# Designs tried in a protein design chat: VHH binders against S-protein homolog 13 (SPH13). Part 2

Target 1, 133 residues: S-protein homolog 13 (SPH13), of Arabidopsis thaliana (Mouse-ear cress) (q5xv33)
Amino acid sequence: GRLELKNEISGVASVRKAKLAVRCWSNEDDLGWNMLKPKQSRIWKFTTMNMWPFQKTEFRCQFRSGFGTTNEDVVTVFSVKDGFRKQCGVGGDECFWVAKRDGFYLRRIVKDGGGDSRKKYVDVLKSKWVWKW

## First folded at step 1 (VHH)

Design b12 (framework vhh_nb_b201)
Fold by ESMFold2-Fast, scan of step 1:
Structure b12 (fold): chain B 133 residues (1-133), chain A 119 residues (1-119)
Amino acid sequence: as target 1 above (133 residues)
Amino acid sequence: QVQLQESGGGLVQAGGSLRLSCAASGSISSIYAMGWYRQAPGKEREFVATIDSGGSTYYADSVKGRFTISRDNAKNTVYLQMNSLKPEDTAVYYCARDEYGDYVEFDYWGQGTQVTVSS
C-alpha cells in the first residue's frame, strides 16, 4: 500500500504559519513527527495485512500547527478495515491526503466520465483544524 | 548561540495584570520569530503568542484580546503583557525563539516563569 500526505496550506501571513507537523503510526510502527513545509509531500510504502489472525493494517495521524498547537482529532489515513480504502484512489491501495488552511482532506482520484478520460480529483474534508493560521 | 531567560511571573488575583520579560544573551534582530508557550500542571504545552522580526503577531484564541506580545531589539528583550488574567492562565510560561524557521516547535531555553492566578 501507499500513503501520501501533502501540505497545501496557503493564504497565511508567513512561511512559519504554513508549516504542519504530522505524526503517523500503526499498531507495529511509530513513524515519528515529520515536518511538512508548504508544497512538501511525505510518502510511505508498506505491506498490507487483512487476514485473521494477523493484525489488520491501519495508520492513524496526529497534527500540530507550525506554532505547536496539537489538533484534537486523530485521523485514520489508511485502513483495510470496514471498506475504508474504497475511498482511496483507483484500486483502493493508494491514499492521498492534503492539508489545507481549514483542515485535512482526503484526495479522491476519480475518472472523468465524459469525453475527457483523464483522472480528476475531489478533496473531501475529513478533519477541521482547532487552530487558526 | 542566544540563550533566553524568563522573568516577571508571580501570584496575582483574577482580573489582574502581569508583564513577563524574556531577556536574550545576544542580539535578537536576526531571529525570525520570538514567542511564548505555557504549561499548566498535568497538561500539554500550549502555544500562547508569537512576534516575527517585522512585528507581525499571532495569538492563541484563548488569550486573544487579553495578552499583547512585543519585541525590543535594542534591549534584546521580548515581553508578554497579560491583562484580565483568569485562573485558567495559571502555568509556567516559557520564552522561545525560531531563528531559522526550521523546527516543529520553537526552542525552549531556561526554567520558565511561574504565573499563578487566584480566584
Scores: ipSAE 0.000, ipTM 0.099, lowest interface PAE 18.5, mean pLDDT 75

Design b13 (framework vhh_nb_b201)
Fold by ESMFold2-Fast, scan of step 1:
Structure b13 (fold): chain B 133 residues (1-133), chain A 120 residues (1-120)
Amino acid sequence: as target 1 above (133 residues)
Amino acid sequence: QVQLQESGGGLVQAGGSLRLSCAASGYTFSSYYMGWYRQAPGKEREFVATISSGGSTYYADSVKGRFTISRDNAKNTVYLQMNSLKPEDTAVYYCAAEYEGPWDLEYDYWGQGTQVTVSS
């Protein structure tokens, strides 16, 4: 599986407001705190497990703003449970997340309904930031 | 001890103008980004405009071309000139001072807010 998190925070007062710290963990591993500068991505690759007796693969993330305040919500960013992967790309193996000024978005590749046959992106808001900026 | 005090809010008709002022005290003003944020009823606080110590400005897309932020470092004051006001600009406007140094040093300050109401 592949998890990508990109910081696209823009339109804010300073570089501090545009920075994002993220900590992601699974049932087996803690990936630690990672600092993302504006426009920076972090990519984690991992083996998915979905068979007894092994635990099912699931990653959750906690966020901290450039001001050092922590977002109230912990967000599930990858899971083999309950059809979560159906919202991700490449047969569910690649989840692409984007942080914006107002919240945390899942980036989906969609076909434009218009005249353009190329794939387009749509960002779906999954968690709105609840922190003091 | 450090304080930000907003003034200049009020009631105005759509298409009108207001000038907000924010007086700062108790710190080294020139080390801070100075900005304006607003919060409309039932909504979260949103960014409006900011100005660096050196005078570089950044605006939210919703206010570009209508609002102008400026500062007077000698008077420790930041201003927001609001032109072509729309009913959707109705909000409490907050002045903010954000330290330009390392992010792990939290020296951010907020004012108490000033109400701006734009009638249709």
Scores: ipSAE 0.000, ipTM 0.145, lowest interface PAE 13.3, mean pLDDT 77

Design b14 (framework vhh_nb_b201)
Fold by ESMFold2-Fast, scan of step 1:
Structure b14 (fold): chain B 133 residues (1-133), chain A 125 residues (1-125)
Amino acid sequence: as target 1 above (133 residues)
Amino acid sequence: QVQLQESGGGLVQAGGSLRLSCAASGRTFSTYAMGWYRQAPGKEREFVATITWSGDTYYADSVKGRFTISRDNAKNTVYLQMNSLKPEDTAVYYCAADTFDYSGDWYESSEYDYWGQGTQVTVSS
């Protein structure tokens, strides 16, 4: 599996204030706090497990704003449970997330039946930030 | 551009105290997270303490209870009060500035945008 988090925060008073800290973890791994500058992505690759007797793969993340305020909501960003991965790309193996000024979005590839070979994306809001920029 | 100037370093005996100061240039100081790092000879730079623009403080486990970080936004200055100094605290101390902060017991040096030139602290036994 593949988890990508990209910081696309814009329209704030300073590019430096648009930084975002993210901590992600599973039952086996704590990936620590990672600082994302505007337009920067962090990518984690991992082995997907979804069979007895092994632990099912699931990652959750917590976020902090450019002023150190922690978002109250913890967001599930990858899971083999309850059909979560059906909303992700490459047969559910790749989840792409995007942080924007108002919240955290899942980026979904949308088929364009008549158009260009370029993939179109739809960003679906999954968590609103508790803080103001 | 931001300039940082450290002062207050020197030689002190074990058990003594020192107060480091870091003066920052510019009008945006109050929005910065400010931090202190140190580097001993032959070692990697390590986190010491940070203070956010809102006044929240975070310390390395090795200095908790002995060091206190504070800021004065009217003077564009951050301070590090160092008490109960040990020979192991001997290092060059660096002031760092960032308009962003994050939670954690240890901050990566690469995560701060501006650095001072450093001030030497030597603790004799």
Scores: ipSAE 0.000, ipTM 0.145, lowest interface PAE 11.9, mean pLDDT 76

Design b15 (framework vhh_nb_b201)
Fold by ESMFold2-Fast, scan of step 1:
Structure b15 (fold): chain B 133 residues (1-133), chain A 122 residues (1-122)
Amino acid sequence: as target 1 above (133 residues)
Amino acid sequence: QVQLQESGGGLVQAGGSLRLSCAASGSIFSIDVMGWYRQAPGKEREFVATITSGGDTYYADSVKGRFTISRDNAKNTVYLQMNSLKPEDTAVYYCAAQYEEVTFYGETYDYWGQGTQVTVSS
C-alpha cells in the first residue's frame, strides 16, 4: 500500500501558520512526527495484510496546527476493510490525502468519457478541522 | 551520504539523569526535523521526542515532564536531557533526521543513527 499526505493550506495570516505537524501510526508502526510546509508531501509505502480472514492494516494520523497549540485531530487515513478501501484510489491500496484551510480531503483519480487516456483529480472533503487557522 | 553520530548513553540508577547527543553531517539538504526514538528488547520501536528547526517540540506521553529535547541548528546537533529515569526507560535510543531538498517542495529524507544503549537499574 501507499499513503501520501500533502499540505495545500493557503489563505492564512502567515506562511508559518500554514505549516502542519502530522504523526501517523498503525498497531505495529509509529511513523513519528513530520512537519509539512506548504506544498510539501510525505509518502509512506508499506505491506498490507489483506488475506481473508486476516485483514489488519490500518493507519491513523494526528494533526497539529503549529507552534504553541494543543489543537489536534485524529483521522483514519488507510484501512484494508472494504468500507474504507472504496474511498481510496487504485482498488483501495493507495490513499492520497490533501490538507486545505477548511479541512482534510481525499484526492481521487476519476476517468472521464474517453476511458483513461485523460484523468482528472477530485478532492472530497472528509473531515473539517476542529480549529481555525 | 548523511551520517548521524550518537553519544551519551550508559548505565544509571533509577532517579538518575543522562544527556544524549546526536550530530548530523555529510548532508547537502536542509535539516527540518530531528528527534529520538527508542526500542527495548523484544518491543516495538517507539517515538520519544522531536524538535523542528524553528524550535517546536513534541513528546511522547510517557516522557513528558521528564525529558527535554533541544537542538543547535548551527551544529546540526540534537540533545535529549533525560531526568528522573525509570527502569522502563531502558532501551536503545535512536536519533533520526528528516531532510528537505532545497530546490524541491514535498521531498523529505529520513536517516537514522546507530543507536546508543541506555540502561536504568532499579
Scores: ipSAE 0.000, ipTM 0.179, lowest interface PAE 15.4, mean pLDDT 72

Design b16 (framework vhh_nb_b201)
Fold by ESMFold2-Fast, scan of step 1:
Structure b16 (fold): chain B 133 residues (1-133), chain A 121 residues (1-121)
Amino acid sequence: as target 1 above (133 residues)
Amino acid sequence: QVQLQESGGGLVQAGGSLRLSCAASGFTFSEYAMGWYRQAPGKEREFVATISSGGYTYYADSVKGRFTISRDNAKNTVYLQMNSLKPEDTAVYYCTTDYEWGELDYYMDVWGQGTQVTVSS
């Protein structure tokens, strides 16, 4: 599997404001706090293939603003349960998340979406920031 | 305990230069990124420059090529050399710890009292 988080926050007064910190973890592993500067992506690669379908692989993330304010929402960013993967690309193997000015979005793969038939995805807001940039 | 104290501000004519200093105490200075921010009257505090613990520097586009940030870990001091000053650079300049790349444990929400820079036409 593949989990990507991209910081697309723009239109803010300072690079410090546009920085986003993310901590992601599973039940056994804590990936620690990672800083995402504007336009930066973080990619975590992992495998569920040697354990699936018996292992429940689930990653959750928590966010902090450039001023250290922690977002209250803990967001599930990858899971093998409840059809979560259907929202993701490449047969559910790749989940792509995008941070924008107002919150954190999952990029869902959909056909003929959004009135532009060339677009095969929509960004779904999953968590609003409690802070202003 | 953690303290930051800026100095070196003043009145200067356009095209002139100033060197700001920020003396830090109460923490392991060499392990923190340090930054300069500024605030003009009625405006938000904006980023000017940052320097990592490893010496990597990053500048706002408005000051790139004119300002230089540096640090002296032996003196627990960060500096901002400001050249070719413009009236638009008029602001109170603040020193702070800044984010290390990937190291939030090294971030502190600490600001100095500021030092006034006024650039006349």
Scores: ipSAE 0.000, ipTM 0.127, lowest interface PAE 14.9, mean pLDDT 75

Design d01 (framework vhh_8dlx_2)
Fold by ESMFold2-Fast, scan of step 1:
Structure d01 (fold): chain B 133 residues (1-133), chain A 121 residues (1-121)
Amino acid sequence: as target 1 above (133 residues)
Amino acid sequence: EVQLVESGGGVVQPGRSLRLSCAASGFTFSSYAMHWVRQAPGKGLEWIGNIYYSGSTFYNPSLKSLVTISRDDSTNTLYLQMNSLRAEDTAIYYCARDEYYDFWSGYEDYWGKGTLVTVSS
């Protein structure tokens, strides 16, 4: 599996306000706190398991930005559950998330090329920033 | 209406092979991952394995050498092939549709009623 988190926060006067701090974990791994500068991505690769109902690969994250945190505080960013995987690329094995000024988005594949080799996708708002500090 | 109907169970002798089927209806079968799960008498649920809509399979490591999961999307049928059956394989076998998050419905998890496999002399 592949998880990408990209910081696309822009339109702010302070570079500090545009930074994104993220911590992600699963039952097997704690990826720790990571700081993403504007335009920066972090990518994690991992072995995917689906031993339903007992053990499923699932990553959850907490986000901190100059605009606050996500509404739920903890967001599922990768899951082998089929409904979740359909929103991600490469048969659901690659999930791509984007932080923007107004919130946190999942980058969904809408159409995978066709007459164009470039993938067509749409960013779906999943959580708005809430000021909690 | 989502329905899953298992078949192919029965009484079999140790060492034999058996193939179970699961007939799916009421949803786009080719779009969902499917699971096999079993429950031995008086015990909890044991996950056997799954197959994604792409055809990729994952198995319980305790059972991987003894089972094969396959699907036929043209007939909306899921299969479980079991080899070298043992008395410990006596259980009710269920097929299940993987969890699906729908913006309107939330997570859904559908199971069949099961088919009994008894391995004895």
Scores: ipSAE 0.000, ipTM 0.153, lowest interface PAE 15.7, mean pLDDT 77

Design d02 (framework vhh_8dlx_2)
Fold by ESMFold2-Fast, scan of step 1:
Structure d02 (fold): chain B 133 residues (1-133), chain A 122 residues (1-122)
Amino acid sequence: as target 1 above (133 residues)
Amino acid sequence: EVQLVESGGGVVQPGRSLRLSCAASGFTFSDYAMHWVRQAPGKGLEWIGNIYHSGSTFYNPSLKSLVTISRDDSTNTLYLQMNSLRAEDTAIYYCAREGDYDILTGEYFDYWGKGTLVTVSS
């Protein structure tokens, strides 16, 4: 599996405000706090376990603003559970997330609405920030 | 002057439960998120969990089934309940106040207590 978090926060008064701290964890691993500067991505690759009794791969994240305000929403960012997998790419093995000015978005691949064979993406808001940038 | 004073540590047998307290003074306790952090001998700091003013808690996933954090804003006290203590839980336990996170330095805590030692031994 692959989890990518990208900071695309822009349109704020200072670069310091546009920084984002993120902690992600699973039941087996704590990835620690990571600082994301504007346009920076953090990528984690890991082995997925999706067979009983070893269906254990699920990551959740918590966020902090550059001023230290913690977002109280905990967001599930990766899961081997079927309902979650359908929202991510490559059969659910790759989840791509984007932080924007107003919140945290899942980037989903969709077909072109014009009947084109080209794939496009749509960013879906999953958690709104409790702070102002 | 901001002060945090932990208490309730001591020598306990494996499998027992223990409650630690942290008495806060010198600030408006109800305005701050509070954290528990521990350090085992010769190891680094390990974050246990936190509690917001609202009462919402977040725990280290490795410890979530073994600990409960609570607060009493009327007495300015933070609590850590630990169950099924193991030898690897031997550590100095600190309470800490969440400060403004400085993303340049990575510091989350602006005040710490001196800690209380918990020794799990038979």
Scores: ipSAE 0.000, ipTM 0.129, lowest interface PAE 16.6, mean pLDDT 77

Design d03 (framework vhh_8dlx_2)
Fold by ESMFold2-Fast, scan of step 1:
Structure d03 (fold): chain B 133 residues (1-133), chain A 121 residues (1-121)
Amino acid sequence: as target 1 above (133 residues)
Amino acid sequence: EVQLVESGGGVVQPGRSLRLSCAASGFTFDDYAMHWVRQAPGKGLEWIGNIYYSGDTFYNPSLKSLVTISRDDSTNTLYLQMNSLRAEDTAIYYCARVEWDSSGYYEFDYWGKGTLVTVSS
């Protein structure tokens, strides 16, 4: 599987204010805290497990503003459970997330009709920030 | 060069109020969270509280009813208002700036030299 988190926070007075810290983990791995500057992405690749008796692969993330305010929500960003992957790309193997000024969004690629079409995507808000920028 | 300069300390009688100031220079003040920390004679550092660039404040619960932190970004000044001063509030008061490291943990990266507050009759 593939998990990508991109910081797209904009509309704030400075790049410094728009920094975001993110920690993601599973039952097996703690990926640690990572600082994301505006326009920066962090990508993690991992093996998926979805068979008994092994634990099913699931990643959750926690967020902090650039100066220490922690978001109240812990967000599931990848899971083989309960059809979660149906909302992700490449047959459910790639989940792409974006942080914006108001919250954290899952980016879904939408197939449009034929023609000279660019790939379209829809960002779905999944968690609002507890802080203001 | 980053500089933080505290002022407003002195000798004050118990029960009175006092406002401390911290003049910041050498950086974009409104991009940073700012903290107040104090150290009483012969004691360790005690965190008082902070104010984010958004204006949100957080306080040491033991001091919350007695202090107010504010900022004036137009003058690059941080303030600490203290009410109902007691002898145990005698300390050197420091202004400090916080920054994130590359791992997403924050640290105090710059401190002022401090201003002495003595509460005595």
Scores: ipSAE 0.005, ipTM 0.259, lowest interface PAE 10.2, mean pLDDT 80

Design d04 (framework vhh_8dlx_2)
Fold by ESMFold2-Fast, scan of step 1:
Structure d04 (fold): chain B 133 residues (1-133), chain A 122 residues (1-122)
Amino acid sequence: as target 1 above (133 residues)
Amino acid sequence: EVQLVESGGGVVQPGRSLRLSCAASGFTFSSYEMHWVRQAPGKGLEWIGNIDYSGSTFYNPSLKSLVTISRDDSTNTLYLQMNSLRAEDTAIYYCARGYEDYVWGSDYFDYWGKGTLVTVSS
């Protein structure tokens, strides 16, 4: 499997405020805090398990923005459980997430490319930022 | 007890370079984002830049490429390298530990040093 998180935060007063911190983990691994500059991506590749008795592969993340927001609840960003991967697009073994000013989006692949066409994406808002004082 | 101690300030001529240090103690330095902030006489605080635990840096665009922030986790030391100093760089320079719960419109820092004075004059 493949998980990509990209920072596309824009429309903020400074580059510092457009910075994104993400922490992701599974029940086996803590991937730690990762700082993403505007336009920067972090990619993790991993073996997926979806068969008894092996643990089913699932990653969850929390986020902090340079403009002072965080996600309200931990976000599931990749899972082999309950058809989650159907949301990620063609093949379901890749989930692409994008942080924007108003929230966290799943970048769903709707066309994988062929002939004269490039891959086409639709960004679906899945988690709004919670504003903190 | 968390302590941050800046050093390296002094009187320096225009056009020269200067490196400031910040010695950290009382916490796991390698786990924290660190910042440099300055305050010129009679002015408000100006954020210079930061460096996260992985070594990634963000700078105030107004300072362009005139500054470099670095860290040495083996000695718990934060550095600010300044080049081509001008009279307007005269200020007290503070190092600060990044507040883990960074929030919009709130404090960015939970601990500050007492500062080191840099005077740029002929």
Scores: ipSAE 0.000, ipTM 0.114, lowest interface PAE 13.4, mean pLDDT 76

Design d05 (framework vhh_8dlx_2)
Fold by ESMFold2-Fast, scan of step 1:
Structure d05 (fold): chain B 133 residues (1-133), chain A 121 residues (1-121)
Amino acid sequence: as target 1 above (133 residues)
Amino acid sequence: EVQLVESGGGVVQPGRSLRLSCAASGFTFSSYGMHWVRQAPGKGLEWIGNIYESGSTFYNPSLKSLVTISRDDSTNTLYLQMNSLRAEDTAIYYCARDLYSEYDEGWFDPWGKGTLVTVSS
């Protein structure tokens, strides 16, 4: 599996304010706090487990912005549970998340109408920012 | 120069609705989130809510059922719709651009004088 988080925060006064701190974890690993500058991505590769008796693969993240915001609830960014990964690319093996000024988006494939086979991407807002205080 | 001009205030009766406007100039309006804040007589600033450049909104939970924020990027105008006005809504209302200073002193960038709303008989 593949998890990508990209910082696309804009509309703030300085590069420092557009920084994103992200911490992701699973039941097995804590990936620690990672600092992303504007336009920067962080990518994690992992083996996907979805068979008994192995632990089902699931990653959750907390975010903090340089402009004073965080996520209200912990965000699930990858999971083999409950069809979550059907919204992700490459048969559900690659989830791509984008942080913007107003929140967190999942970047996903959308089929064109009329059956022309062209792939188009859209960003779907999944979680809004809240202020830390 | 950044300029924000609030308008639409006045004296209104309790229970009525009012829409405030904020006309923006001097920056690319569509690229910034915008906030509404108010200050009642003798009190501090109270944050009402914001609207991001995407059009998504986030409100003060105490006010969520009473207000709607919207924007028209074609006219560089921000709106605050207020319903079921009460005496405690009496305040000067300000709009602010969502922009931090280079010295990290704050996240509001107010430029206007505000517009007064008085809810009474």
Scores: ipSAE 0.000, ipTM 0.108, lowest interface PAE 18.1, mean pLDDT 75

Design d06 (framework vhh_8dlx_2)
Fold by ESMFold2-Fast, scan of step 1:
Structure d06 (fold): chain B 133 residues (1-133), chain A 122 residues (1-122)
Amino acid sequence: as target 1 above (133 residues)
Amino acid sequence: EVQLVESGGGVVQPGRSLRLSCAASGFTFSDYYMHWVRQAPGKGLEWIGNIYYSGSTFYNPSLKSLVTISRDDSTNTLYLQMNSLRAEDTAIYYCAKDTEYSYGYDDAFDIWGKGTLVTVSS
């Protein structure tokens, strides 16, 4: 599978304020903190496991932004459970997340025009920034 | 080239206040996020908080009511004000320069000074 997280934060006074720190983990791996400047992406590739209950693939992330009092929020970004990945691309093998000023969006594929092979993306807000401190 | 020097530690009685300083040199201090972290005897590192280049602060929730972080960019100095000190606040206190991967409790830090020891004892 493939997880992409892209920083598209805009509308802030400086590049430093628009930076995003993200930490992602599964039951098996901690991917550590990753710093994303505006327009940067981080991509993780992994083997999807849905055999043996203790090895089901699921990633969760915490994130922090550089604008003010914005806090950590924990979101599920990839899971083989409950049809989660049906909302992702390439048969559910690729989940693409986009961070914006107001929160985190899942980028979904939309079919464009009957038999036309051209596809568009729609960003769906899934998680807002939350103050927990 | 890059140096961080913590100072202001010592022996203090429970319930008192103490201000720690961190003198930075060898880099453009005003351009960086700065952190305070501590290590109690026989324990791991505990993140205290950080301060952005803008002056905005972010604290460990367990410590938020007890600490204030500030900076003076004209003197390249970072400060940690601690109030209502408890015996469990006994630790070596470090200031740290932010890295590309550094945010939160157990984040990796680019530079560590030698620290300053705070002992809270009656």
Scores: ipSAE 0.000, ipTM 0.118, lowest interface PAE 16.7, mean pLDDT 73

Design d07 (framework vhh_8dlx_2)
Fold by ESMFold2-Fast, scan of step 1:
Structure d07 (fold): chain B 133 residues (1-133), chain A 124 residues (1-124)
Amino acid sequence: as target 1 above (133 residues)
Amino acid sequence: EVQLVESGGGVVQPGRSLRLSCAASGFTFSNYAMHWVRQAPGKGLEWIGNIYDSGSTFYNPSLKSLVTISRDDSTNTLYLQMNSLRAEDTAIYYCARELDFEYSTGEYYYMDVWGKGTLVTVSS
């Protein structure tokens, strides 16, 4: 499987406010904090496990930006559980997430019905930025 | 000297509206995100919302639709418009300047300059 997290935050006064800090983990591994500059991506490639007695593959992340955290402090970004990956590309094996100024989006690759060559994807807002004490 | 001075507080009746002002001096106001925060008697700080230098606003979900934050960079002034005031809105209202984004400590907003506050009392 493949998980990509991309920082597309733009339209802010300072580059520091446009930075995205992300920490991801599975039930066994903590991948630590990773800092993404504007336009930068972090990609993880992994084997999907969906068979007893092995633990089902699931990644959760915590995000911080100049606009706060997501409204759910922890976001599931990849899972083989409960049909989660039906919303992801390449038969559900690739989830592509994008941070923007107004929130956190799941990117789906689609062909537009109008033949617009620029429209190769649709970004679906999944979580808004919320600032918490 | 970097300063923030709130004004516009006072005694107002329930159901009425009030606009608070925050006058900034000693720094380039247009380069900073600004916040409104309140503290009711005997309670902790409650974040109301912020406005970025771009004019984009973000509000406490519990208070959205009841408040509007705006700014006038030509006069270095921040505003908080409050509508349908209730007794529970009685508080000292502070404006604050945001420090740059910080990700390492677990603190979410860093405010390095605060005003002294203006008291709003909602009472008959």
Scores: ipSAE 0.000, ipTM 0.135, lowest interface PAE 14.4, mean pLDDT 77

Design d08 (framework vhh_8dlx_2)
Fold by ESMFold2-Fast, scan of step 1:
Structure d08 (fold): chain B 133 residues (1-133), chain A 121 residues (1-121)
Amino acid sequence: as target 1 above (133 residues)
Amino acid sequence: EVQLVESGGGVVQPGRSLRLSCAASGFTFSSYDMHWVRQAPGKGLEWIGNIYYTGSTFYNPSLKSLVTISRDDSTNTLYLQMNSLRAEDTAIYYCARDFGEYSSEWEFDYWGKGTLVTVSS
């Protein structure tokens, strides 16, 4: 499996305000706090497990603004449980997430079929920031 | 003439608390984010945490329960409060001025000379 988080926050007065700290973890790994500067992506690769006696693979993330304010939501960013990965690309093995000015979005690849575009994506808001930039 | 001067280090017994100070001069202290960083003998630099010019703090998660960073803009002083000191906290402690709007959490433009903290029984 593959998890990517990209910071696309823009239109703020300073680069410092547009920085986002993210901590992601599973039952077995804590990936620690990572600072994402504007336009920066962080990518994690991992092995997926979905059978007893192994724990089902699930990653959750918590966010902090560049000022240290912690977002209230803990967001599931990858899971083999309850059909979560139907929202993700490449047969559910790759989840792409984007941070924007108002919140955190899952980027879903969809075939739009029209307007001569071959492929498009839809960004789905999953968590709204409790802070202002 | 930017200057940062750490003080308050010394020999301290395990389990005790210690407060370090950093006196800043030569710039508008209240406009800058400030950091604490340490280096144990024979080891690399370890970021402890920062305090934004707004007063908000962000800590290294490995150290969060053991340290508190504060500032007094009226006296241009940065503080690091350390509790439950352990032998592995023996290090030179530096205060550092954040590089500014284009910096990362690990980028500093000015550092002090450091203050040595030795934790021993």
Scores: ipSAE 0.000, ipTM 0.134, lowest interface PAE 16.9, mean pLDDT 77

